# VH-VL binders against Probable Rho-GTPase-activating protein 6 (rga6): the designs that were tried, part 31

Target 1, 235 residues: Probable Rho-GTPase-activating protein 6 (rga6), of Schizosaccharomyces pombe (o43027r312to546)
Amino acid sequence: TNLCKFTFPTPECAPPSLLLPHIFAQCVHFLSLNALHVPGIFRISGSGPVIKAITEYFYSPPHFWLDETSEIFKRIGFPSYIDIAAVLKRYIMLLPGGLFTHKDILNLLVPLYVDSSRVKVPIDIRNEMAALCFSQIDSYVRFSILCSLLALLHQIATRTQELENGMENTKDSTLMKPEALGIIFGPLLLGNSSTDLSKSCPSGNVNDLMRFETEKARVEAKIVEGLIIHWPEVL
Key: E = the ipSAE of ESMFold2; O = the ipSAE of OpenDDE; V2 = 0.75 times the mean of E and O plus 0.25 times the DockQ between their complexes.

## First folded at step 18 (VH-VL; framework fv_gevokizumab)

Design b3 (from w6 with heavy chain S100T; at its last look DockQ between E and O 0.51; V2 from the best seeds 0.00; counts 0 for: pae E 2.6 > 2)
Fold by ESMFold2, look of step 18:
Structure b3 (fold): chain C 235 residues (1-235), chain A 123 residues (1-123), chain B 107 residues (1-107)
Amino acid sequence: as target 1 above (235 residues)
Amino acid sequence: QVQLQESGPGLVKPSQTLSLTCSFSGFSLSTSGVGVGWIRQPSGKGLEWLALIYWDDDKRYNPSLKSRLTISKDTSKNQVSLKITSVTAADTAVYFCARTLVYWDYTGDFDYWGQGTLVTVSS
Amino acid sequence: DIQMTQSTSSLSASVGDRVTITCRASQSISSYLSWYQQKPGKAVKLLIYAASSLQSGVPSRFSGSGSGTDYTLTISSLQQEDFATYFCQQYDSWPLTFGQGTKLEIK
């Protein structure tokens, strides 16, 4: 795996001196600078051949950034913002072992971001407890991926809000709000604990297990939505 | 298999305490993740959630009525009770008890309901 | 408190019709929404949970959709036993709240 030191382009949005896989760092850097306004980003699928080409070309550390100076883009053209976002999302989807080593991370985060949780956490310590949960990640690379992704998603959500504040239509569903980003990234970031069903499922029968999985997906989305909204406060 | 049945006084005078009992079978409140709640419906109107008690004695009340409500359970008898103090005509309704199951340390809908019992508050 | 509004109190329909019933929340409830069926003198029945997930034992002609604040229950081909009152309920936040109901009647 080719790793590089990374500073998020807006340094107040992420911890300094992150350690990221080169391809992930290139995609985050490019999207943070150029693509905060893109309709349907992460929702619309990109071109499979283009995604594969980007992945293979930028696997090793280049001495240049993802831009038009790279030789591969003279041949295939520069990829769309959607293609670059799809590379980023695919990388997270295929990450071996997931981002968290604690199998019960979802149970720790539910009280922080789900209002109907039976465990009520005061809002003024919620961000501190979220930060403590993330400090338990035993891989600095996984921690760096999470921090840089949440920083990017927060920027996209902030830009979406700015654009909608200046617009007449409140039904513009093409821009990516925290709820939509939470739905997309919830299972990718949090959905690694299928072995812990008995801790939250009262009977374990097939119908309860199906509902358990349905509610898991919704809880994952809600948690990531909350993290996106409150990200700078968690830092 | 899962069944719930409400019982109550039918008629209650104003200012008295309304006492309701939910008797159930096919499940137990000793089982982790199980709860029983109370919902009422005035004649021809919508539903209003009142209270909920979980297997571990955790209790939730509708804040608009919280000072008047007391929910309790008797796990050995498979019963849950609701008391409403200082009743008025506004408390006339059909009262339902219903089961909830907890998923991922939360849930707030009801998968099995009783038939309901009418309580009238009148002189 | 989250207000749940079912703007239509009564609908008339015939057997075989496609019927939609709407429910609006006063704020986003993130698809934490259930649909219930109520018939006079009968226990209330859960149909849909999580906005779109079908409860076990409920016929597949029932479906739910929506997100954010706007939700719908659809019956794809109405049958005689489907004439009842339908309620939505949110479970996103305490206190739990219900819509006022939509009565589905024979035309």
Scores: ipSAE 0.421, ipTM 0.755, lowest interface PAE 2.6, mean pLDDT 83
Fold by OpenDDE, look of step 18:
Structure b3 (fold): chain C 235 residues (1-235), chain A 123 residues (1-123), chain B 107 residues (1-107)
Amino acid sequence: as target 1 above (235 residues)
Amino acid sequence: QVQLQESGPGLVKPSQTLSLTCSFSGFSLSTSGVGVGWIRQPSGKGLEWLALIYWDDDKRYNPSLKSRLTISKDTSKNQVSLKITSVTAADTAVYFCARTLVYWDYTGDFDYWGQGTLVTVSS
Amino acid sequence: DIQMTQSTSSLSASVGDRVTITCRASQSISSYLSWYQQKPGKAVKLLIYAASSLQSGVPSRFSGSGSGTDYTLTISSLQQEDFATYFCQQYDSWPLTFGQGTKLEIK
């Protein structure tokens, strides 16, 4: 994976010294500038051929930079915001083990953001605890990806909120709220720990295991939703 | 196969204590993550959650009825009991027991239900 | 307490119809929603959990959708055995609460 040698503007609420792959950095930068208000961003799958072409471009050295002069645009045209978002999502999806490689991180985050009504710990303390969980990420690249992504998602969420506040009585369900973003990125970020399900499922029954996986995904979604909402305080 | 069956007195006088028992098979309350709850349904009305007990003896009550409710378990007999004190006509309902499982947190939907037992409060 | 509202108490439909039942929460419940089927003299049956996941053994004509506060149960093609009362339930927060129910009747 080619790391970004170019200095991109750091998204709001992102650490300044991130080490990001080129493809990821460019996607985040582009979306941060142009696509914060796009309905269905990350939910809509985008164009398969376009996503493939862009992905292949970045994985074929010496291609590490995509701009308006790039030959690829002659072949596939200019990608939509949705396509760029899809490229970013796909990149994350293909990361082995997700961003949180330590299995215990999920267990640590659950009481912080899922059972908030039951845990009488102030949100500021919970956010600090979440930050400590991030310290268990042993790859700086993965850490950088996580931080930059959450920063972007927070920006999208914030923009969504602003738009909703300005729109009297029209809840646009197409806008990406933290909950919607959590549903998408929860499983992607916290990974698929299918091997641990047998140990965590009470009955061991196949049906119960399936449900356990579903509930796990929901828990992951809730955690990421919380992280998106509180990202400035977690950082 | 998971099965639950409610048993009760059928008729209770006002101000008395209603005692209900849920007998179940196909699972155990000694298993981590297992819970059994009580839900009631007055005639022609919706469902009302009453109480829930978990394998670790953790208990949850509906706040509106908490002062009158006592839930307990006998793991060796695969039974859960519910007591409701100072009953009134408002407590006339079909009473159900149901199983719940914990997934990562104390989540509380019910995947298996009993047939229910009718309890009428009348003088 | 989270209030669950099923605005339609009764619905008439015919076999083969597409039927939708709605449930609204007083606050966001983050898809911690289940749908139940109740028939007279039978045990209540879990149909959908986590807002959109089909319980094992439930026919594929049943589906759930929704997020935030608004949720929908859909029967794509109504069968004779589907005439029953349907309830939604949230398990996001204590106390657990149910909708008032929607009775699906034969037209």
Scores: ipSAE 0.262, ipTM 0.717, lowest interface PAE 1.7, mean pLDDT 87
ESMFold2 (binder alone), look of step 18: mean pLDDT 91; pTM 0.938

Design b4 (from w6 with heavy chain T107D G108S; at its last look DockQ between E and O 0.60; V2 from the best seeds 0.00; counts 0 for: pae E 3.9 > 2)
Fold by OpenDDE, look of step 18:
Parts: structure tokens; sequence; C-alpha cells
Structure b4 (fold): chain C 235 residues (1-235), chain A 123 residues (1-123), chain B 107 residues (1-107)
């Protein structure tokens, strides 16, 4: 996988220098600049053929960068913002082992963002603790992907909030709030710990296991929601 | 099959202590992740959560009634008890016990319920 | 405490109708919401958990949706046995709280 040095457009949202796969870097960069206000971003499915074509392009050296003159656009046309977001989401989905390799990270994050009443720790301390959890990521590439993604999601959330504040009476349900983003990215970022589910389920029956998985996904969503909201303080 | 059954005095005088018992089968309160809670419903009104006890003897109470509520368990008998002190007419309701499972952290809903027992507070 | 509001206390419908019951939380509850069915003389039944997941044994005509503060229970085609009172419950935060209920009656 070809990597590129990436600088996030907003310095307060990410480290000054990240090492990202080209495909991921370009997606983040493009979305950060152009797609922060797009309704349904990451929720709406993109074009399968377009996503495939873009993915194949990046995995076929010497193609490392997409620009306006790229031959691929002659073939498939210009991708929509939704398509680009879908490429990014798919990349994360297919990442072997996920972003968090340590199984205990989820357990560490739960008390920080899911039940604030249980742990009467100030939010600033909780955010610091979350940052420590991220230090368990031993791959700088994975760390970079995580940071850049959360930075982007934070920007989207912030833009959504700004738009809502300007709109007196109409909560646009199509805009991507932190909760909505959490629902999508929670399982994607934290969901790879499927092997220990049998030990954590109160009962061994299939129905209870299914329930357990569902609730786990909700917890993951809430954690990522929290991380998105507080990302600048976590960083 | 999971089953729960409430038992109570039916009638209680004001200022007295109401004692309720939930007997259950099909599960054990010694099993990790298992909880049993109490919910009540005044006539024509909504449901009010009262208390919840877990397998590890951890307890949760409704803050509005905490000072008057005591929940306890007898694992060997598959029973959970609830006591409400200093009852008034406002405590007249159908009382339910229900099972709760902890899937992650302390998220609690109720998947199995008893039929309920009516308790009337009257002089 | 999180307040759960079901704006409709009673609803009349006919067999075969599509029925929607709404529940609103005073704050976001992150889909930690369950729906219950209550019939006189019977045990309360869990229908939906996690806002949109169908409890085992519940007919597929029941569905849940929503996020944030607004949630909906839908019965796609009302059956005779579906006339009952329906409650929502949040389990996002302590104390656990229920909606006031929506009674579904025969038109």
Amino acid sequence: as target 1 above (235 residues)
Amino acid sequence: QVQLQESGPGLVKPSQTLSLTCSFSGFSLSTSGVGVGWIRQPSGKGLEWLALIYWDDDKRYNPSLKSRLTISKDTSKNQVSLKITSVTAADTAVYFCARSLVYWDYDSDFDYWGQGTLVTVSS
Amino acid sequence: DIQMTQSTSSLSASVGDRVTITCRASQSISSYLSWYQQKPGKAVKLLIYAASSLQSGVPSRFSGSGSGTDYTLTISSLQQEDFATYFCQQYDSWPLTFGQGTKLEIK
C-alpha cells in the first residue's frame, strides 16, 4: 500500500503530519474541503461501480493520485460526494483487524462515554484517558487513519451544528449529527472484537447473543459519538 | 420458560410498610448479567420504575422514592423482595416484577414480566 | 430525569390499518429505547429493543425506528390481537423512565 504524508486542513483537528494511504488521504482531503454540509454523507450508499473503479485505480500502480485529468473520470464520470464518502467508508470496513487491535480498548472507552453517571470524572480527564487508549495503537498508519477520520467527522458534526443553529424551526434530519455518525462508524471502528461475545453474554442462547451484539453496536456508536464531539480535546 | 409472579398483601393501611415478593423460574439470579426489577402502574396511568437488583447484589433505585424503597434477593429461593415504607394513597397501583439482562454495562430493559399484583392503600 | 412523552394517549384504528405510535425523549437517548405491549390480564410483552430491533417471537408487522429524541413504533397491518396499550422506555440513563402509554382501540 502506497502511503502519503498528509496535513489536515484544520490544525486543531489532527496532528500536523499523518501517514495515510493515498486513497484514504485523498478522500479525507476532498470531503473536508467540499462535503462537510452534504446531507446523508456516509449514510447514503454510493455507486457500486464508481466505488469499485476508484478503489481499483488506487491499487493499480502507478496511479497514486486522482485529479481532474485522470483517465478514470472519462470512463466513470466525476464521482459524487456520496461516492467519495463511500470509498472512504469501504476502506475502513475492509481494513484487516480494524483500527483498534487491542480487544480491551472498547472496555476502557465504555465508562468514558457511555455512562457518565457511573464514573464521576470530569470530561477533560475522560478525554485524556481516551487519548491514552489511542496510544495502544501500535501502527502509526492505523493511528493516522483514526485521527484523520475523527477529525473529518468532527468537522462534519461542527458544520451540522452551525447549520442547525442558523435554522430556527427546521431540524433537518438528513444532516449528519454526531449520533448519526456514531451509528455508522461505531461498529466500523470498534466492532472487531466478536470473539469474546460468548463470555460476556448472560445467557448462551442465540436470541440473547443477538441482543448482546445489537447492544454492543449501540455502545460502540455512543463511544464514537462522544469521540467525535470531543475530538479536539482528545487529540 | 421464564416466569415471574408477584405476591403482596392486596390492602395496606397508610403509614405502614408494603412488602412485595417476586417469585421466578426459568432463570437464576446467580447468573452473571441477570437482574430483577420492580415497576408499578397506578390505575389509568403510565409505568413507573421503582428498583432493580442484580446478581452481584448491586441495587438501583428510583431517586424519587429511594428513601422509602428497599430491594433484596434470595437467590436460593429464586425470590426478590421489595419494601416500601410510609405508604400513602399515592402508592396504590399494580406492582410488576420483571427480568432484566445486562448485555453491556448497565443498560436495562425488561424482557419478561409478571402478571402484576394490585395493592390498595386505604384506611 | 429523562422524560418520555407519547403525544397520543389513545388511537382508533381498524384491522388492516397501518398504525404509527410516537415517543419523544427530553434529551437524546442514543437508541436505547424499548417498546412494550400491555393487554389487560396479561404480562407486559417486550416488542422492540434498541429502537429498531425486533424481539424474538414478535411478528414482523411490528417495527421500530428513530434516533436522537424521536422514535416511532409502526404496525404495518393491524391485527385483531394488536389492540392494546403500547409503552416506550428509555434505558440510556438512570432512572429508567417510561412513556405514559398509547391505547390502541378498535374503530
Scores: ipSAE 0.257, ipTM 0.713, lowest interface PAE 1.9, mean pLDDT 87
Fold by ESMFold2, look of step 18:
Structure b4 (fold): chain C 235 residues (1-235), chain A 123 residues (1-123), chain B 107 residues (1-107)
Amino acid sequence: as target 1 above (235 residues)
Amino acid sequence: QVQLQESGPGLVKPSQTLSLTCSFSGFSLSTSGVGVGWIRQPSGKGLEWLALIYWDDDKRYNPSLKSRLTISKDTSKNQVSLKITSVTAADTAVYFCARSLVYWDYDSDFDYWGQGTLVTVSS
Amino acid sequence: DIQMTQSTSSLSASVGDRVTITCRASQSISSYLSWYQQKPGKAVKLLIYAASSLQSGVPSRFSGSGSGTDYTLTISSLQQEDFATYFCQQYDSWPLTFGQGTKLEIK
């Protein structure tokens, strides 16, 4: 993976001077400019051959922004926004160890974003505590990935709300809300975190461990949903 | 084997305090992540959550009833108690105690229940 | 408070039938939902948690599905011991709330 300097296309949505893997930067750049309105983005599967071709193209890449004139489109035809989103999602899925390095990150984030949490955190300090949790990320590249992704997902969620506000039909929406994005990205962003199970699993028996893992996915989804909604406030 | 059993008065007069005890075995409230709660069911009606107490003495009450509810535990006796003050006929119900496990430090559901005890409020 | 509605209070079926029971939340509960079985004189049993995850010891003919506000409990091949009342419960937000129940009866 080659790294590049990255400025998010809407500069107020992310910290300046991020450092991203080239393939990730290309996907985020392309999607942020062209795909905020796409129904089912990140939910609908892309074409396997196209995803593979894009991934292989960037294995030893020329370093330029992806557009319709890019050599990859001459080689594979013009990919859909869904294909580019799938490449981005796959990159995160394959990232070893996930984005967070703090071993108990989920336990720190539960009080901030899970409504039924037994520990209540005042809204006034939630964003400061979330920012402190992000300062625990040991790699600026992983921090940059998180910031650029959340910026993109927030833009998609905002655009979805704008489009749905204009809809006459309340039953027709395949656009991606924060809840749906949280379900998709929860496991990808938080699922490989190393968590001290003695703090989160009350008895350690097999039935409780199975439920602990199932509830982990729901917690991950809720946290990411909250991060997407409140992203500008966390910055 | 996890088991819970409710005990209480069969009959209580209006305006009195209803006292309920849950005795349990197969688990302990000294174990991190363990809680015991109370749920009631009026005859032929749905279930209503009342209160929860956790191993660390954290307590939760149904807001509609909170002013009348007190939950407490005796960890050494494996017992949880619930008091409901100023009872009326609306408090006539079957009362259940149930175990709740905390998986990610939030309120969840109830994996083992007692058989219930009927309490009738009648003058 | 999140209101949980089971629109059908009683449902008739025969042994061997596929049965579905529905539960609707007044707002999205993000699959933070459990299903219970209640028989007269018996302890209530947890069947399903997290909308679709089967509790240990529950027969595989029980399954759950749904998302957002709409959730379903399915019994694939009804057995005689399955005639009971079924409740949903949400754990997305405090306070914890239950549906009003659906009684499954013999036709």
Scores: ipSAE 0.305, ipTM 0.712, lowest interface PAE 3.9, mean pLDDT 83
ESMFold2 (binder alone), look of step 18: mean pLDDT 91; pTM 0.936

Design b5 (from w6 with light chain L96Y; at its last look DockQ between E and O 0.58; V2 from the best seeds 0.00; counts 0 for: pae O 3.2 > 2)
Fold by ESMFold2, look of step 18:
Structure b5 (fold): chain C 235 residues (1-235), chain A 123 residues (1-123), chain B 107 residues (1-107)
Amino acid sequence: as target 1 above (235 residues)
Amino acid sequence: QVQLQESGPGLVKPSQTLSLTCSFSGFSLSTSGVGVGWIRQPSGKGLEWLALIYWDDDKRYNPSLKSRLTISKDTSKNQVSLKITSVTAADTAVYFCARSLVYWDYTGDFDYWGQGTLVTVSS
Amino acid sequence: DIQMTQSTSSLSASVGDRVTITCRASQSISSYLSWYQQKPGKAVKLLIYAASSLQSGVPSRFSGSGSGTDYTLTISSLQQEDFATYFCQQYDSWPYTFGQGTKLEIK
């Protein structure tokens, strides 16, 4: 596949010399520089035809395709920030095997980020344990995707907080806080774990199993919210 | 079908120890991730969570009452007990037991409750 | 401790009415929120968990909504058996805390 070396624009938010697929790197770079303030980013659906066209034709581009003179954009128009965010999200969704290959990753992360967890972890140990969990990602490309994504989401959360502190209108609920980003990216990043369901559902009852699966999504959201908030410290 | 039933003394004198028992059926505390808790409600007032105990003997207490509370279980009898020491009139309430399940290592809400038992603290 | 506030202690309504009961948390609880129904002499009944998920066996006229700090229980068409006290509970952080309750009375 067409990989590129990538340095996140804000160096303290990610390791240097990441290795990313070109389409992912272009999306992250573009959004990091131009779209930290976009209301509803990642929540609002983009144009389906535009997203499909970009995904099919630029899955492994050899160049920076976000040039308005690119052939594809002469035919479909230049994509919006929402479209580019949707492409990035779809790339993660379609990643074979997901980002985390270890079946117990969710059980390792719950004690770190879910307050009602039965295990208490001091803050300094939390950062070390989270970093250890990420070291279990076998692929440097998948590790790079996670780091660059969390760096981008952290920047969006930081910019949202800055805008809220200066807001004249407290009614604007379209800005993407860490909680909202966690809801969107929780299942996307963590939902592919292969945890044995019978070991995780204590009673085995069908009604309890249904609730257990419903609660999984909220756990995933809470973990990702915490990662976004504390990302530079985890690094 | 999950069922819980509280039993208690009805009347307790101030400064004594209040002892409550929850008997349940349709589930077991030998099952991983299963717990039982206690909640109380003074007349005409809101609910106050008291304590939880889980299958592995992990115990949680309301911090405002922790020094006075002891929760224990008897898994073979499907029973959970709560003791409250040094009772006062403020402990007069209806006492409920309820099931709480662990979801992905965090404790959930209370999905099944008993009917409650009134305990009055009076001299 | 997370404080749960139900600002309305009682409501009067008629059979067939749409009823809304609100609950506010002192900090975000990330939809770790349950709604219960309480009738005198009967076991408390879980209606809604995770802010919006309907418990098995609960009539579909009950629904929950909200996020962050503000949550709502709605009964779309009130029935005779729905006259009861309703309260919320957060399960985001220890200790678990409950709202004060909202008594729904026949008008």
Scores: ipSAE 0.403, ipTM 0.731, lowest interface PAE 3.0, mean pLDDT 83
Fold by OpenDDE, look of step 18:
Structure b5 (fold): chain C 235 residues (1-235), chain A 123 residues (1-123), chain B 107 residues (1-107)
Amino acid sequence: as target 1 above (235 residues)
Amino acid sequence: QVQLQESGPGLVKPSQTLSLTCSFSGFSLSTSGVGVGWIRQPSGKGLEWLALIYWDDDKRYNPSLKSRLTISKDTSKNQVSLKITSVTAADTAVYFCARSLVYWDYTGDFDYWGQGTLVTVSS
Amino acid sequence: DIQMTQSTSSLSASVGDRVTITCRASQSISSYLSWYQQKPGKAVKLLIYAASSLQSGVPSRFSGSGSGTDYTLTISSLQQEDFATYFCQQYDSWPYTFGQGTKLEIK
């Protein structure tokens, strides 16, 4: 994957000097500027052909930038923000080993954001501990992707909250709250721990294993939800 | 096959201690991730969670009743016991025991239930 | 404590009907919600876990949906054996709490 040669504006609450793949950086940039209020962002499926075309474009050097003059848009038309979000999500999904390569990171994060009743640690300390977990990421590229993504998701969540606060009586269920974002990105960011399922499942039967996976996904979702909510304090 | 069965005195006098036993089969409380809990249901009312005990002897209690509740296990007999002290008419209910599984945290629902046992508190 | 509210205590329906039962939490429970079926003289049965996952052995006519504070159990086509009381339960936070129940009766 080609790293960004050009500096893209970073979302709010993102570290400076991040190294991002071009495709990821540009997607984050577009979404940060234009798509923070888009209902169903990351949840609604984009156009398969559009996603494929954009992905192929970025994986075909020397292509590194898409703009309104790009030839690809003559062929496929201009992508929607939903399409762009889908490209970003797909990129993350296809990353080998996910963003967190350490298998125990989930276990470290669970008491911080899921089971607060068992370990009553102040949220500021929990956020610091979460930051330490991030330091276990050996790849700076992966670290950069994670930070940029969480920054973007935090922005979306914040915008959603602002919109809801302005709306007295209508809870728009289509807006992407932290919980919804967590459901999507929890497994994407934390889900590559299938090898430990046999050891962690109380029983070896197929039904219990399936349930275990479901619960795992939910825990992952809750963790990422927490990270999204508290991202400025984690960073 | 997972099975649970509650047993109790049926009738208890006010101020006495209610003792309940849950006998189960098809699983072991020595297995990591396994828990057994108690839930009760007064007539015509909803369900109330009382207590939960895990394989590692960790215990959870409903805060509203914590001072009166004691949950314990006998792994060798596949039994879980619940004691409720200083019972009143408000403790009249059907009492259920149920299995809970722990996955990545200690949160969980109940996938298998007993049939329940009716306990009446009366003079 | 998290309060679970089932606004409908009883519902009348006919065989073949689409039935919806709602459950609301006093705060977000992040899909840590299960649905149970209770029949007189029988063990309580788990139907749905994690808000939308179907328990093994449960007919596909049952489904769960929702997020945040609002959740729904749906029976797409009511069968005779489905007349029962249905409860929601949150297991997001201690203490675990249940809804008041919704009794589904034959019309």
Scores: ipSAE 0.029, ipTM 0.673, lowest interface PAE 3.2, mean pLDDT 86
ESMFold2 (binder alone), look of step 18: mean pLDDT 90; pTM 0.916

